# Ledger of designs, part 21: miniprotein binders against p81326

Target 1, 226 residues: p81326
Amino acid sequence: MLHFGGFIMEINHISKILEKEREEYIRNKVEEYLKQGFSKDDAVNKANQSWRTYIGHRIQDVIYNLLKKFLKDSGLKVTTDKALNNRNLPEELDKVKRLIAINYGEYLFLPDADVIVYKVENNDIKIIAIISVKNSFRERRFETTYWKLKLKESPVTSHIKVFLATPDKDNEISYKCPNGKPKKMRIILEYELDGIYFLKEDFEETEKAKHFGKIVEDIIEISKKL
Key: E = the ipSAE of ESMFold2; O = the ipSAE of OpenDDE; V2 = 0.75 times the mean of E and O plus 0.25 times the DockQ between their complexes.

## First folded at step 14 (miniprotein)

Design z6 (at its last look DockQ between E and O 0.01; V2 from the best seeds 0.00; counts 0 for: pae E 8.9 > 1.5, pTM E .722 < .8, placed apart)
Fold by OpenDDE base, look of step 14:
Structure z6 (fold): chain B 226 residues (1-226), chain A 82 residues (1-82)
Amino acid sequence: as target 1 above (226 residues)
Amino acid sequence: SDEELKERIEKLLEEIFRIYWLLEKAGNDEAMRRIFLLMMKIWELQRRLEETGDEELLEELRKLIEELRKIIEELRKLLEEG
C-alpha cells in the first residue's frame, strides 16, 4: 500500500468518480447520434454502449499511468497492446511485441494486453506481467483466462504473469460464495489467473485476490525472480 | 515540438505527484480529488492524442496544462502558508 499512498482513496472510488460524468456524456452522445440520423432509441442505446467503452478506457488510463509511475524507480517499463500496433515500432517495443506473441501455426497474434510490464537487462527484454483491465464482466467473461492459458502453452511466454484489474462495479466477482452460492466466474478467474486486483474495498481477499494497492509490490517481487 | 510537449507534460505530472503527496500529508482530501480528476483528464487526452493524432486535442491539452499549472501554484501557496 506504500506505493500509491493517497491515490488509493481515489482508486477505491474510481467507478463512482467516473459515474458523475455519465449523464453529461450520454446527453452529448445522444445528441451526436441524433444528428447522424439515428432514432432516439438507437441513439440512447449507442450512447450507453459508447459509455461502457469510454469508462473502460478511463479506468485503463488510471491503471496504466499509475503503474508506469510507481514501477519506474524499480527500472520496470510499461506499455500497451495499442502501442504495439503502431507502424515503425522502436526496437525495444518491437521486441516486446514479439515476446508476447502467441503462435497459431501460420500466424502470430497478440493477447489482449491492456498493460504490459517488462524489464530491460543487458539489452534483453523480459516480459513480467500482462494486466487486463475490466470494468464489467457482461461481455468476454473468460477472455483473460483464455490468453493466460495460451501464454502458458509456450516456453517463451509461460513465465508471463496475467493479472486482472477491476473495480467490479456490479459485484460479479468480488465474493466467491455469497449467500453460500459459488460464483463460478470468481472461482474460475481466481484459479486460472495469477491474480485479481480490485479497485475497491468491498471484496473477499484471498492469496490471489488482492487490493490494487498491492500490485506494484507483487510485480516488483516477480521481476526479481526472472 | 511534440517531444518538447511530452517532456513538459512529464515534468508537470511529476510535480503534481509531489504536490499530491504534500496534500496527503496536509489531509486536504478535496484538493487531492481535484488534482486526481485533472490528472485523469490529462491521461485521457494523451491517450486520445496518441490514438488519433488529432491536433485539436493538442490545444485542449495545452489549455488543461495551463489550468493545472495555475492550480498547482495556488496549492503551493496554500501549503506554504499552512
Scores: ipSAE 0.770, ipTM 0.896, lowest interface PAE 0.5, mean pLDDT 90
Fold by ESMFold2, look of step 14:
Structure z6 (fold): chain B 226 residues (1-226), chain A 82 residues (1-82)
Amino acid sequence: as target 1 above (226 residues)
Amino acid sequence: SDEELKERIEKLLEEIFRIYWLLEKAGNDEAMRRIFLLMMKIWELQRRLEETGDEELLEELRKLIEELRKIIEELRKLLEEG
């Protein structure tokens, strides 16, 4: 039986654990794309893109399962944006979807949130937090901050905490002032979001930038204050 | 290149954050709607490019980025004059 502390130690090294399989994954994908008729250069580029998507989904699954497991005893439920996009949605999840949706008149948009934490009290649903999982910041660097800004515009959604979870293996946001220069992406993300949780050991800790192992305690504490 | 386009988007987004606060304070909902819809189109093209690697999407993305830049510049002048 894996206790919480042991699980968190493993997740803090998840990118390193998964990276051991990267070379074989890329080799298999390149062969697959070559057989489909792509050039060598195109096959390599597509294989690298495929790996980035694959590892991101794998990390998201681990985070979802961890939160579901360790928040259950506190009466907190967890779902995903993928689950909320089903057409025949159970009533409970339909309410969750409506409570996080951004209303733009004739359009209703869901935030790009990978994991959603909520609670149910007497058929009332209260959204506690959404967690965006980013493996790298090469694509759509500030999308999460935009969704936080939109959620703050309405009193119905302004209480929702928006967290970012990342291994940040390329150190794109791990430090505020590397080499004496402010890192704009880290500064903006930390200022605008309610928290950044790193799935690694080496980064600059602040009140908002923490080890991922702290996220369960933080979510539980937030839920008690709502 | 793809990397150059990502840098352009980042710089425009930083300007959007600055202008967005001013637009909210001024109550300019139409300007905020224009920015939102265009950013959603840009992010959708980025997702499709990420998933497919389709180089035809780069030209579409370049056009939307330039349109966003023009809107931001237009709004910046309006805020300075108002």
Scores: ipSAE 0.012, ipTM 0.478, lowest interface PAE 8.9, mean pLDDT 80
ESMFold2 (binder alone), look of step 14: mean pLDDT 73; pTM 0.614

Design z7 (at its last fold request DockQ between E and O 0.82; V2 from the best seeds 0.82)
Fold by ESMFold2, fold request of step 22:
Parts: structure tokens; C-alpha cells; sequence
Structure z7 (fold): chain B 226 residues (1-226), chain A 82 residues (1-82)
């Protein structure tokens, strides 16, 4: 029957697939910004920023929907941090929100998690993992590690696995020691996170740094231990 | 209606996943890519509609469902030919 592995080829080429949309997207966005009164230079800059946000959302859509589809038969449910910030939350999602919230005195904040995996047993909700989806590491390079460290500080959240999913098109974290020198970002991310899942073929694979095709199996196995 | 559209999309996605599996068994990589692109467009519009409630996105999604059914039928005929 249908298996998650059937999507691995497409997933490993997702950056190349999306790149084919770039020229038309940028042209249309520049035209939009020019009509709004921006200069040509500003319109181009805004279009490029818009493009980066767009591909990030498109990759997240794929990850979210594939995980939702292929974890369902294992009794696992999937939501997003955006869904948890909606005003009219069902009771189930309200519980999910409370179980991942981080306490800063009189304030509660959600970690910047893109995708959340959980299960429901006997009216109890158990958070299994959060997956941060990163297309680029130019800014907010260690945001995911910060949230992992905050989740570790409480016994209520310390069991939650924190994964990073990335195509890493620019090879910022694909190798640990390129040219014999440790790549700080890759080393720290791999050390602190529970896993890094690459949406491409060419990277240095380790026990924590894996092809994205392994993520469903890994999440199911973790859920059996909780 | 919002519930009718959600039901139509769910039924469409089930058909898309079935065709994708059959295309994988047939080794038709080009058709698999075409279906994957269709999935990506459907998922993008679903997310944007959920976030905004924009009526323009509803029309875009309805057009995409119609287009998707044509693509599925074309590929189903391809699978029948062998």
C-alpha cells in the first residue's frame, strides 16, 4: 500500500522543484510592489524577501501534510504553532498549546515550533516532538536550539523531542568539518537537538543527521517509548 | 459552503494519493512529479485560505480542484494503457 518512502525522491529535490517557480514569482511580486508605489530597487528587495518567506511556507506545507497523513495510522496527530495561535481553539488543541508553552514569569509563550506531533490516550495528551523547518540560516541561526534548551528546563516538557528539518541548499550545516575545520553551526545544532533531517541527498549523515525519509519511522519509535 | 469544500478536497486528496502510489509502482517519475506539484498547490491554497478566509482563494481552490480532476483522469488513462 501507499508508503511515506514513495515521496523521498520528491522531498529530496524540493528546493529544485520550488526554484522553477522563482522567476515568475519575482516578476509578479515586483509588478505588485511597483503598483504600490515602491521604487524599482525597493520592489526587487521586497520581492526577494517575499520569495524566501514563500518557499519556507511551501516546504512547511509539505512536511506538515505528509506527517499528518503518514502518522495517522500510528495514532499520532499533527498540528502547527500557527493553528495553536488561532482564537477559537478546540479543547484538544488548547491542551496541546498549554503543554508546550514556556513560562516567563507572568507570561506564557509558545516555542517557535512549526510542526507539533502528539498523541491522545485516555483524554491525556502527550507531546512527542516538535519540528522546526528552516530554509535558511542567515538570521535566527540558533533559535531552534534555544527552544530545545528551554523545553529541557521543565520536567513537563523535557521529554519533547526537538527536530530540525531543512533542505540546507547553501550547505551551511551539511558537513561537520569541511576542509578540516569544524562548522560551528552544524556542530552545535547536532549536539543540542534530537535530530536534523535533511531534505536533500548530499550531506554528512550521522546518527542524528539523517535523510528526511527517516523521520516518520523515528517519530513512531519514539512514541512507543512514551 | 466551507464544509462542502473541505469534503471535496479530502476526497480529491485520497484520489491523488492512490494515483501517486500506482504511478510509483509503474515507475513513471514524470507523472509522480506532476502529482507532487499538484499536492503542493492544493496544500498551499488550503493553508492560505485557513489563514485569511479570502474569497479570492476560494475561487482559486475551486479552479484547482477542477484542474486536478482533469489531470487525475488523464493519468488514470495512462495507467490503463500500461
Amino acid sequence: as target 1 above (226 residues)
Amino acid sequence: SDEELKERIEKLLEEIFRIYWLLEKAGNDEAMRRIFLLLMKIWELQRRLEETGDEELLEELRKLIEEARKIIEELRKLLEEG
Scores: ipSAE 0.828, ipTM 0.928, lowest interface PAE 0.6, mean pLDDT 89
Fold by OpenDDE base, look of step 14:
Structure z7 (fold): chain B 226 residues (1-226), chain A 82 residues (1-82)
Amino acid sequence: as target 1 above (226 residues)
Amino acid sequence: SDEELKERIEKLLEEIFRIYWLLEKAGNDEAMRRIFLLLMKIWELQRRLEETGDEELLEELRKLIEEARKIIEELRKLLEEG
């Protein structure tokens, strides 16, 4: 059984692990921005913004590389939307890019796809899942939902599962009805997406809301049905 | 060559995963954390290098690989003595 094993412990604490780097990171960035001629207040604000981006990338790195590692034996491949933005794409990635593209009439655009899982069978590529990675939901709360709905509109992409992976540091979507009050964001995301995977232990588990440790098994199972 | 470096990194990563599994069996949570942090650093540098193509990152990555090898060796010794 392909499981993350001991990595689950680290995954559960990913936000805390990264938070330890924050003070030094902010200090260094503030200094950098001050040298660029920004005011102290502007430098601090920019540093905080930079940190949010940075921590997002770091979490994405973990998710991407763990998925890549643990899906490999199943013959599944992993890429990113960034990798697909290259001018000279290998044939395989060019096909992947085309198979996730959303039609807007005269234009094709890619959904936000932090991680893309696909398989190659008999020279045919099948897209299995897109994983959106979010650390916080302060901005673009339903962006992943938008892309899921758009992917459903085409028979070419309608089969693609869309998952959200998050440590949900601020506990924005960890519970559906804390204190008897429905959390709109959790309910909508869970309803519209194919799954939410938490990089922590303290959350309300449902059929669609699971621990990140289950994502590999779920993806493999989906891949067998395609 | 870039290909040689990629191969070295892949081998290193395989070794890291192996040692992590051994540490898990040994119940050495502290060492597991240390290895995980190392992995995170490697993955970060790989991503940044891929995104920017900055040659300075290659040197950082080389240094990190050397550090990683030392850590792995140290942990192997620890596991053999335990």
Scores: ipSAE 0.820, ipTM 0.925, lowest interface PAE 0.5, mean pLDDT 91
ESMFold2, look of step 14: ipSAE 0.744; ipTM 0.904
ESMFold2 (binder alone), look of step 14: mean pLDDT 76; pTM 0.662
ESMFold2, look of step 20: ipSAE 0.753; ipTM 0.901
ESMFold2 (binder alone), look of step 20: mean pLDDT 77; pTM 0.680
OpenDDE base, look of step 20: ipSAE 0.819; ipTM 0.924
ESMFold2, fold request of step 22: ipSAE 0.005, 0.757; ipTM 0.377, 0.902
ESMFold2 (binder alone), fold request of step 22: mean pLDDT 76, 77, 77; pTM 0.670, 0.676, 0.673
OpenDDE base, fold request of step 22: ipSAE 0.815, 0.814, 0.815; ipTM 0.922, 0.922, 0.922

Design z8 (at its last look DockQ between E and O 0.01; V2 from the best seeds 0.00; counts 0 for: pae E 12.2 > 1.5, pTM E .708 < .8, placed apart)
Fold by OpenDDE base, look of step 14:
Structure z8 (fold): chain B 226 residues (1-226), chain A 82 residues (1-82)
Amino acid sequence: as target 1 above (226 residues)
Amino acid sequence: SDEELKERIEKLLEEIFRIYWLLEKAGNDEAMRRIFLLMMKIWELQRRLYETGDEELLEELRKLIEEARKIIEELRKLLEEG
């Protein structure tokens, strides 16, 4: 918690903070889609979908930039899968890309990697962690788990930690057994992933399920063992 | 140049972090929130600019930087008077 300091307050309320922008965003997008010739109903639906994407990116921005800032002094570097999709990659990023690639026989594909943490030692790159950022789990509930399992299949990538960071706005995975009923998604994600980090206060803490404020320390500790 | 702009943004963000720490010490939650929101906007524009290469976003980013500097200066004054 010491690393983020006062930013924890904002992190804990990130969903609420962003929700304040929703009304204006939706209004503007609806207008845009109406101008494109969509019906009112279609425009509203598209605007809502756009909002979900938008808010996801905004949360990812926060996580990416905070990690980049707070990991810098430890000599750790941060990038994104989007950055790796560019043409003419710098040598360092090209190496990062190759070191996270998953083999599908004739093809290599990248896992979904919203944030990638790596270190450079003696001109060698070591991938430390991949962080998947999810605002909600309505879609692609176990996608992060799939990538973790795929990364585990290769000795090249098996050491890479896969974390999930989420505000869990809808409380889908905040608790394991609310009211005595097991939450399948929470249990599976916690079991399969190396950690879940919550951008909120109201969640069931476990060894693997922690507050986002602990992620920097955990990553640094992992990096020392690699 | 693009590099100059990047450097300016980095310096600005460093200043934002410093001010944020000072505001935290002062217990000024409202100002902290305001600064955080500003930082989020900067990050958004940087990402969008990187993704799209839209020059219009450069101008928007420049304006935001200017606004941010003014806000930081105002907050510095508040901290000095407090």
Scores: ipSAE 0.808, ipTM 0.921, lowest interface PAE 0.5, mean pLDDT 91
Fold by ESMFold2, look of step 14:
Structure z8 (fold): chain B 226 residues (1-226), chain A 82 residues (1-82)
Amino acid sequence: as target 1 above (226 residues)
Amino acid sequence: SDEELKERIEKLLEEIFRIYWLLEKAGNDEAMRRIFLLMMKIWELQRRLYETGDEELLEELRKLIEEARKIIEELRKLLEEG
């Protein structure tokens, strides 16, 4: 886990690295949409929307690969919601999917669990944590808190830790009381979730709001209790 | 317009969250399940609209918003009568 520190330094810069590419990405996408016949205004709106999707997927992929790499030696496995939606689902992953699914009568839904950490012991699967990766809080701001509340309602899922990982480059949740005014979103997310892990250096640290570098250590400690 | 619909959805979701908290305090599991299904349907359509830009999803969202308002009003009456 000592080897982890060098990689954490790089991941805390991932937002800055990706933002350097933003202008070129937007320019290329605007040109692409203009060639498709969209108006200038529509092309710009679509390009910005495309960027938000792109950067979110890039950050999620980095987090997944990092967790997979650094949790492997502790006997912990990592998967994603994308892998769980595969039509050809291996038996192990089918069990993972069923262990986190929430039953709503005629519907079965997966929580907002971009990355799932679990372990396998004596043919039993135990879900340790789910991580929601958010680049922006412009849409569905409290979705992750809702999923935590639902998981808490059942003894079968109440042990599952729900974490939020975010670069929060726009400082939407980085501080509890900026300029002396309570930031409702940060306060509610921190209260309801098991942890918020920031992919940057500048934010208000608390027992639940930590640098992303702490997440591997925290997950390993939690897994030892289960 | 797209912006007008987005604002309506945000206001609707805020109302849904408030009702969910009140239902949890009241211990009404059936009503909580009903409101959760509304949130899930709204979020799924919102996600599909964001990813595809399909205008047919706008019509589905409008229909869902009207259905949701009926359910919210019913649940609000239950909370006031209890």
Scores: ipSAE 0.000, ipTM 0.299, lowest interface PAE 12.2, mean pLDDT 79
ESMFold2 (binder alone), look of step 14: mean pLDDT 77; pTM 0.678

Design z9 (at its last look DockQ between E and O 0.74; V2 from the best seeds 0.78)
Fold by OpenDDE base, look of step 14:
Structure z9 (fold): chain B 226 residues (1-226), chain A 82 residues (1-82)
Amino acid sequence: as target 1 above (226 residues)
Amino acid sequence: SDKELKRRIEKLLEEIFRIYWLLEKAGNDEAMRRIFLLMMKIWELQRRLEETGDEELLEELRKLIEEARKIIEELRKLLEEG
């Protein structure tokens, strides 16, 4: 039984659901930017950019909160990279932050980690997975792959699973070889990442490319092996 | 208090989850969508509040909580009558 149950129906249509808000959102933002002194063309462009960011956050909200809810009973905890950017971190989150940090010699930087899943056992923290949430792949197509590769370079972080969650609205990575032509991005992302989870029904399923409804079970299974 | 508000939201969300499952059993897709949208709005406001600390968002969140309670009550009645 899918852990999400009836929520799967909503998840599958998340892009469509959010798109209904676009017209009003754009109108309001355009008005705001016009009041700030931008030209009509600039205001429209900025509004569209703002929308992309906004939608990204809204999808991330859904993923974060659903994971938080459905992983709770398994004793797994969920946080975000944004939460880790606070000046005064609780000890637990400070440890999480340190355990996902990537070494660049003189500097430590955090990977893009929209959602971080971890467990606490005997006062020790183990990072289970990082989930990157992408609505579209117009920009930063392989950013998640970069972070996965960087995490693999250290024995401290090499065990961390990196997943991509996406509705793939534009069908950029939903299929490997549509019309007999390989989709480079799908193939590379699937190869390099530990999994891709789709917030939609129309995609090519593989061992690594699954419906988002399976992510909770997969994470729990991984957590048992660590 | 902030703690009290968080607790209220958590309770509300748990109620929403419960009702959602009941609506699913009842096959009421429209109501499921409505309550899901409500959850999404709550999550958005929570995130924005955490990110900005904007007190104006607190009032908006309070209003949304009250609205949500009304919707939940309406849906409960609907489920009892069916």
Scores: ipSAE 0.814, ipTM 0.923, lowest interface PAE 0.5, mean pLDDT 91
Fold by ESMFold2, look of step 14:
Structure z9 (fold): chain B 226 residues (1-226), chain A 82 residues (1-82)
Amino acid sequence: as target 1 above (226 residues)
Amino acid sequence: SDKELKRRIEKLLEEIFRIYWLLEKAGNDEAMRRIFLLMMKIWELQRRLEETGDEELLEELRKLIEEARKIIEELRKLLEEG
C-alpha cells in the first residue's frame, strides 16, 4: 500500500516549500536579536545564519522520519548523531556510537553523520550507512569526504557507506561540467563518497548522483550484502 | 501520559500516510502538499520536544493534533465523494 516513491514530488520541491517560511522567519528573528541589543546589521546577519540552521534541521527531519518509516520493514533501524550525543545512552545506541566514533589519540569524535542506518543481528550491531544532510556548500564543503576517508582507514568501519543528501538549491554541485568547465566540488564529492542524493529534479544524474527517491532501495540492497 | 501522546502521534501519522497514498492515486496534488506540510510540522515539533523537553511544545503539539484530525476528516470526505 504505502511506498516511498509516493513522496518524490514533495521531496524534490522541499526547498521551494520551505522558502515560503523565510520572510516571516527572518522578520521574527531580526526583531528578537534587536531586543537582545544587537545592531541592525548584526541582527540581520544572525537571522540569516539562524535561517540556514533552521532549514537544515527541517530537511533532516524529513529525511530521518521517511527513512525510519520505510526501512523499518526491512529490519533496518535509524538514529541521529544528536541522539548519540546524549548522556547515558541506551545500550543499543551506545554500541552504535562506539562503532562509528573515530579515535584521535586522547580524543574521540563522531563523524559528520546526521542520519545513521544500522541493523541488529544476533545481538550484534552493524552500521550500514551514514547520511550527511547539507543545505549549502558555502562552508565545510568537503567535511563529509574527510569523514569517509577516516572511516576507510579502519577495518572496523571501512564497510560503512557515506552518503550526502542535499536539495542543492543554488546548483553548487548539480552538474559536473557547467558551461563546459569542470566543477571541482561536484567531481571530488562524487569520486570520494558512496553516493549523492538530490532533493530536487534538475541535476546531472550518474551512477552515484541520484534522486533522493532511490535511497531506500539502495540502502536495502547494501544491507543484504552485509 | 507522555507515552500516550507518542502513541497518538504514531497512530495519527500512520493515518496520514494512508491518506497521502489515496490522494496520490486520486491525483490530488494540492491535497498531497497540504498533508506533507502537516507531516513536516508534526516532525519538527517532535524533534524540538525531544531536544528541549519544553512544556509549551507539548501544548503546541496537542493543538496541531486537533488541527490534523480536522484536516484528515475533511480529506476523507473528499475521497469518499470522488
Scores: ipSAE 0.765, ipTM 0.906, lowest interface PAE 0.8, mean pLDDT 88
ESMFold2 (binder alone), look of step 14: mean pLDDT 78; pTM 0.710

## First folded at step 15 (miniprotein)

Design ctl (at its last look DockQ between E and O 0.01; V2 from the best seeds 0.00; counts 0 for: pae E 16.5 > 1.5, pTM O .611 < .8, placed apart)
Fold by ESMFold2, look of step 15:
Parts: structure tokens; C-alpha cells; sequence
Structure ctl (fold): chain B 226 residues (1-226), chain A 82 residues (1-82)
């Protein structure tokens, strides 16, 4: 899918598309684990964990490919945490890795940055944004907020925008006050992050909580200010 | 069990986040560095456990949680004294 409009329609329905695959995936994985000698309960638990990992990586790949395709003509480059974890990094990617690293005194660690957008300007690399991809908020619900706080503490990384991208299938953060009562997770995430981009149609849109289709335009605008 | 451990980690991270904010208000940079390193170590181990399912990581994570609990208690005493 080469045009922007068709891509946006596809990605806004990514959860429905992947859910159709879920039942077959789980069935096959349970069968695989049973053959390995696991109990039925263990096999089911392992299959569900396998699905959560698979769907997270699948969504990350879709986001990466979209950003790479639609940001290329704006002079912006895109990489992933997977690419940065290779032992034999090209010089350019090694610099990207070091520029997003968080300093913990005598230790240097990478944030959980699934997709990274940067540019090369005047023989220098400038990190524009990192995008954290969350399929669900069962685990590590505030991890992205933590990384934003850490990046904000250093003058070298304080300019880096931190975005959350999520299908939020179960509506865990889709609305600020779904029954007149503030949803703590949504309120805190929106307050602390530079943006939340939903890979679905139905959610409460704000200046920071947007349809994922806005992310390309937003990143381009940010890059012009740096 | 994995489910019990996940719940303990989530509760611990909520407590750590709360202490981090209080330490920032108090301006205790050394304590902030200690708790930041703790959160990073926990997050890294969780990622490895999710990616590999390695049973040896469960034992390492249990030991880290106990270490974290002791550090949190120390930092809470510091906040109470100051």
C-alpha cells in the first residue's frame, strides 16, 4: 500500500486484522507446547505470552515501515531497537545508539525505544523522536513515562520527543473520563508524554492524543524546529 | 509463579515511581540515581524474561526485587528524617 490514505485505513484496523489471526496462532502454539511436554495450563499460558510478543513485534514493524516510507523524502531516517542491538553496527547507527543512551552515573543504558527517528545535518546526527509501541497496558504500563522523565533530565536528550503508539484494543487509555471519573492511566500518560497515537478509530482525541495518521506530519513539523 | 511475580514487580514499580517524584522534590540527586538504576535493572530483566522465557532469570529477578525492597525502605527512611 503505496498511498498515505490507504495506509491509514489499514493501520487503524490493525487490531481487528490481527485478532482474526489470534485463534489459529494460539491453537497452533498450544499444540506445539503440548508436544514439548508442557501441561495444558502451562501450554495455554505460554501460547498467550507468545502471542503478545508476536503482535507487539508485528505492530512495531508496521509502524517502522510506514515511518521509513513517508519520512524519507523529508530527510529523516528511521531505525529500531532491533537494529541498534546488532553487535556490528554501522558508524551512523552506533552514533544513534549513543545519542539516545541514558546516563546512570557510571552506567550507560538504552531506553526501551522501539522506533527511532533522526536526521543527519551538517555531518551531525540529531535524534527527533522515539516511539514506544504498546499493544496492551497489562505490563509496563508507565515505562514510556519513565523514559520520558529520564530523557528530560539531560541537556543532550531533553529535546527528544517521546511518543506512545497503541491500538488500545481494550480501551484502557482511550478516554479521559469514561464514566465521569478520571482514568488515571490515560491522564498520566497524556500529561507526561509528547503524544499518544492511537491505531484505531474510536478514542477521545486531544492535542496530544491523536489518530496515528497524524504522526508523520507531526514528526516533520518537529524536525523543522530543531 | 510468573503471575505472582508480575504483580509484585508492578506494585514495586509503582512504589519506585512515587519515591522518585518525592526525591526529585527533595533535590536528592544521589538517591535519584540509585532508584533510577534500580528501575533500569528491573526493566531490562523483565524484557529478557519476556523475550526468552529463561527460568534462571526468574531467580535473578526475585533477588533483584528483594534488593529493591531494601533500597526503597532506606529511601523512605531518608524522606521521613528530612
Amino acid sequence: as target 1 above (226 residues)
Amino acid sequence: SDEELKERIEKLLEEISRIYWLLEKAGNDEAMRRISLLMSRISELQRRLEDTGDEELLEELRKLIEEARKIIEELRKLLEEG
Scores: ipSAE 0.000, ipTM 0.193, lowest interface PAE 16.5, mean pLDDT 77
Fold by OpenDDE base, look of step 15:
Structure ctl (fold): chain B 226 residues (1-226), chain A 82 residues (1-82)
Amino acid sequence: as target 1 above (226 residues)
Amino acid sequence: SDEELKERIEKLLEEISRIYWLLEKAGNDEAMRRISLLMSRISELQRRLEDTGDEELLEELRKLIEEARKIIEELRKLLEEG
């Protein structure tokens, strides 16, 4: 466990830290939408939606930066799907893009890949893992699972590990069977994905469901087998 | 260098996180808000910088880092006096 005491604390509180911006963010967005001619109710709804998108991106950025930092010493590299959406890519990133592409017959499409971890050995690129970052599961609950299944269908991508990282703010998947009732989403995500990593302490730990602090070690271990 | 700036930002974010935790223990909600907003702004500028490579954004980020340092120092003093 990367017992970076400071790191673990930062990770566990990331959602709470970001939530402190919410009131001001919402206020500003409401004012913006009102100026655009929306009704008060519509402005509030749009502001809340905007906030969900905003906070999701912030958490993704934090996770990206952390992984980039902690995997650097191992020689592993990190990128994002956004970085791959350029017309002019460096050779290395162009190869990464091609190695994660999913075949749909006449078309190749990229999976949602918030974070992509890969290594370069002897000028060959090996994709190690894709990390999907989600703050909440209100929308696109099984999208990550879809991409995992699609990646499994090709020998080119079948080895790629797919992880979910989440603070699970609303406690949607933190426990498998709270009060004896199975949480369908947790069970399915845990079954289909290679791992779930929580940016919090209050969750049911299993072989696949771990604290985010373990993700670096797990990725490094996987990379050694590739 | 860009790499040096990235390192400085990472160190700053770590420090901000530590201070946030201390502020949380102290129950200083206003200071927590200020720190959170600061982190948000830094992250936004980092993203924009990565997307555009804009030198103007780099300068803005440098200014923000200096501002952040001042705020952090202020908050540390507040925590030490309390």
Scores: ipSAE 0.007, ipTM 0.288, lowest interface PAE 9.3, mean pLDDT 82
ESMFold2 (binder alone), look of step 15: mean pLDDT 77; pTM 0.682

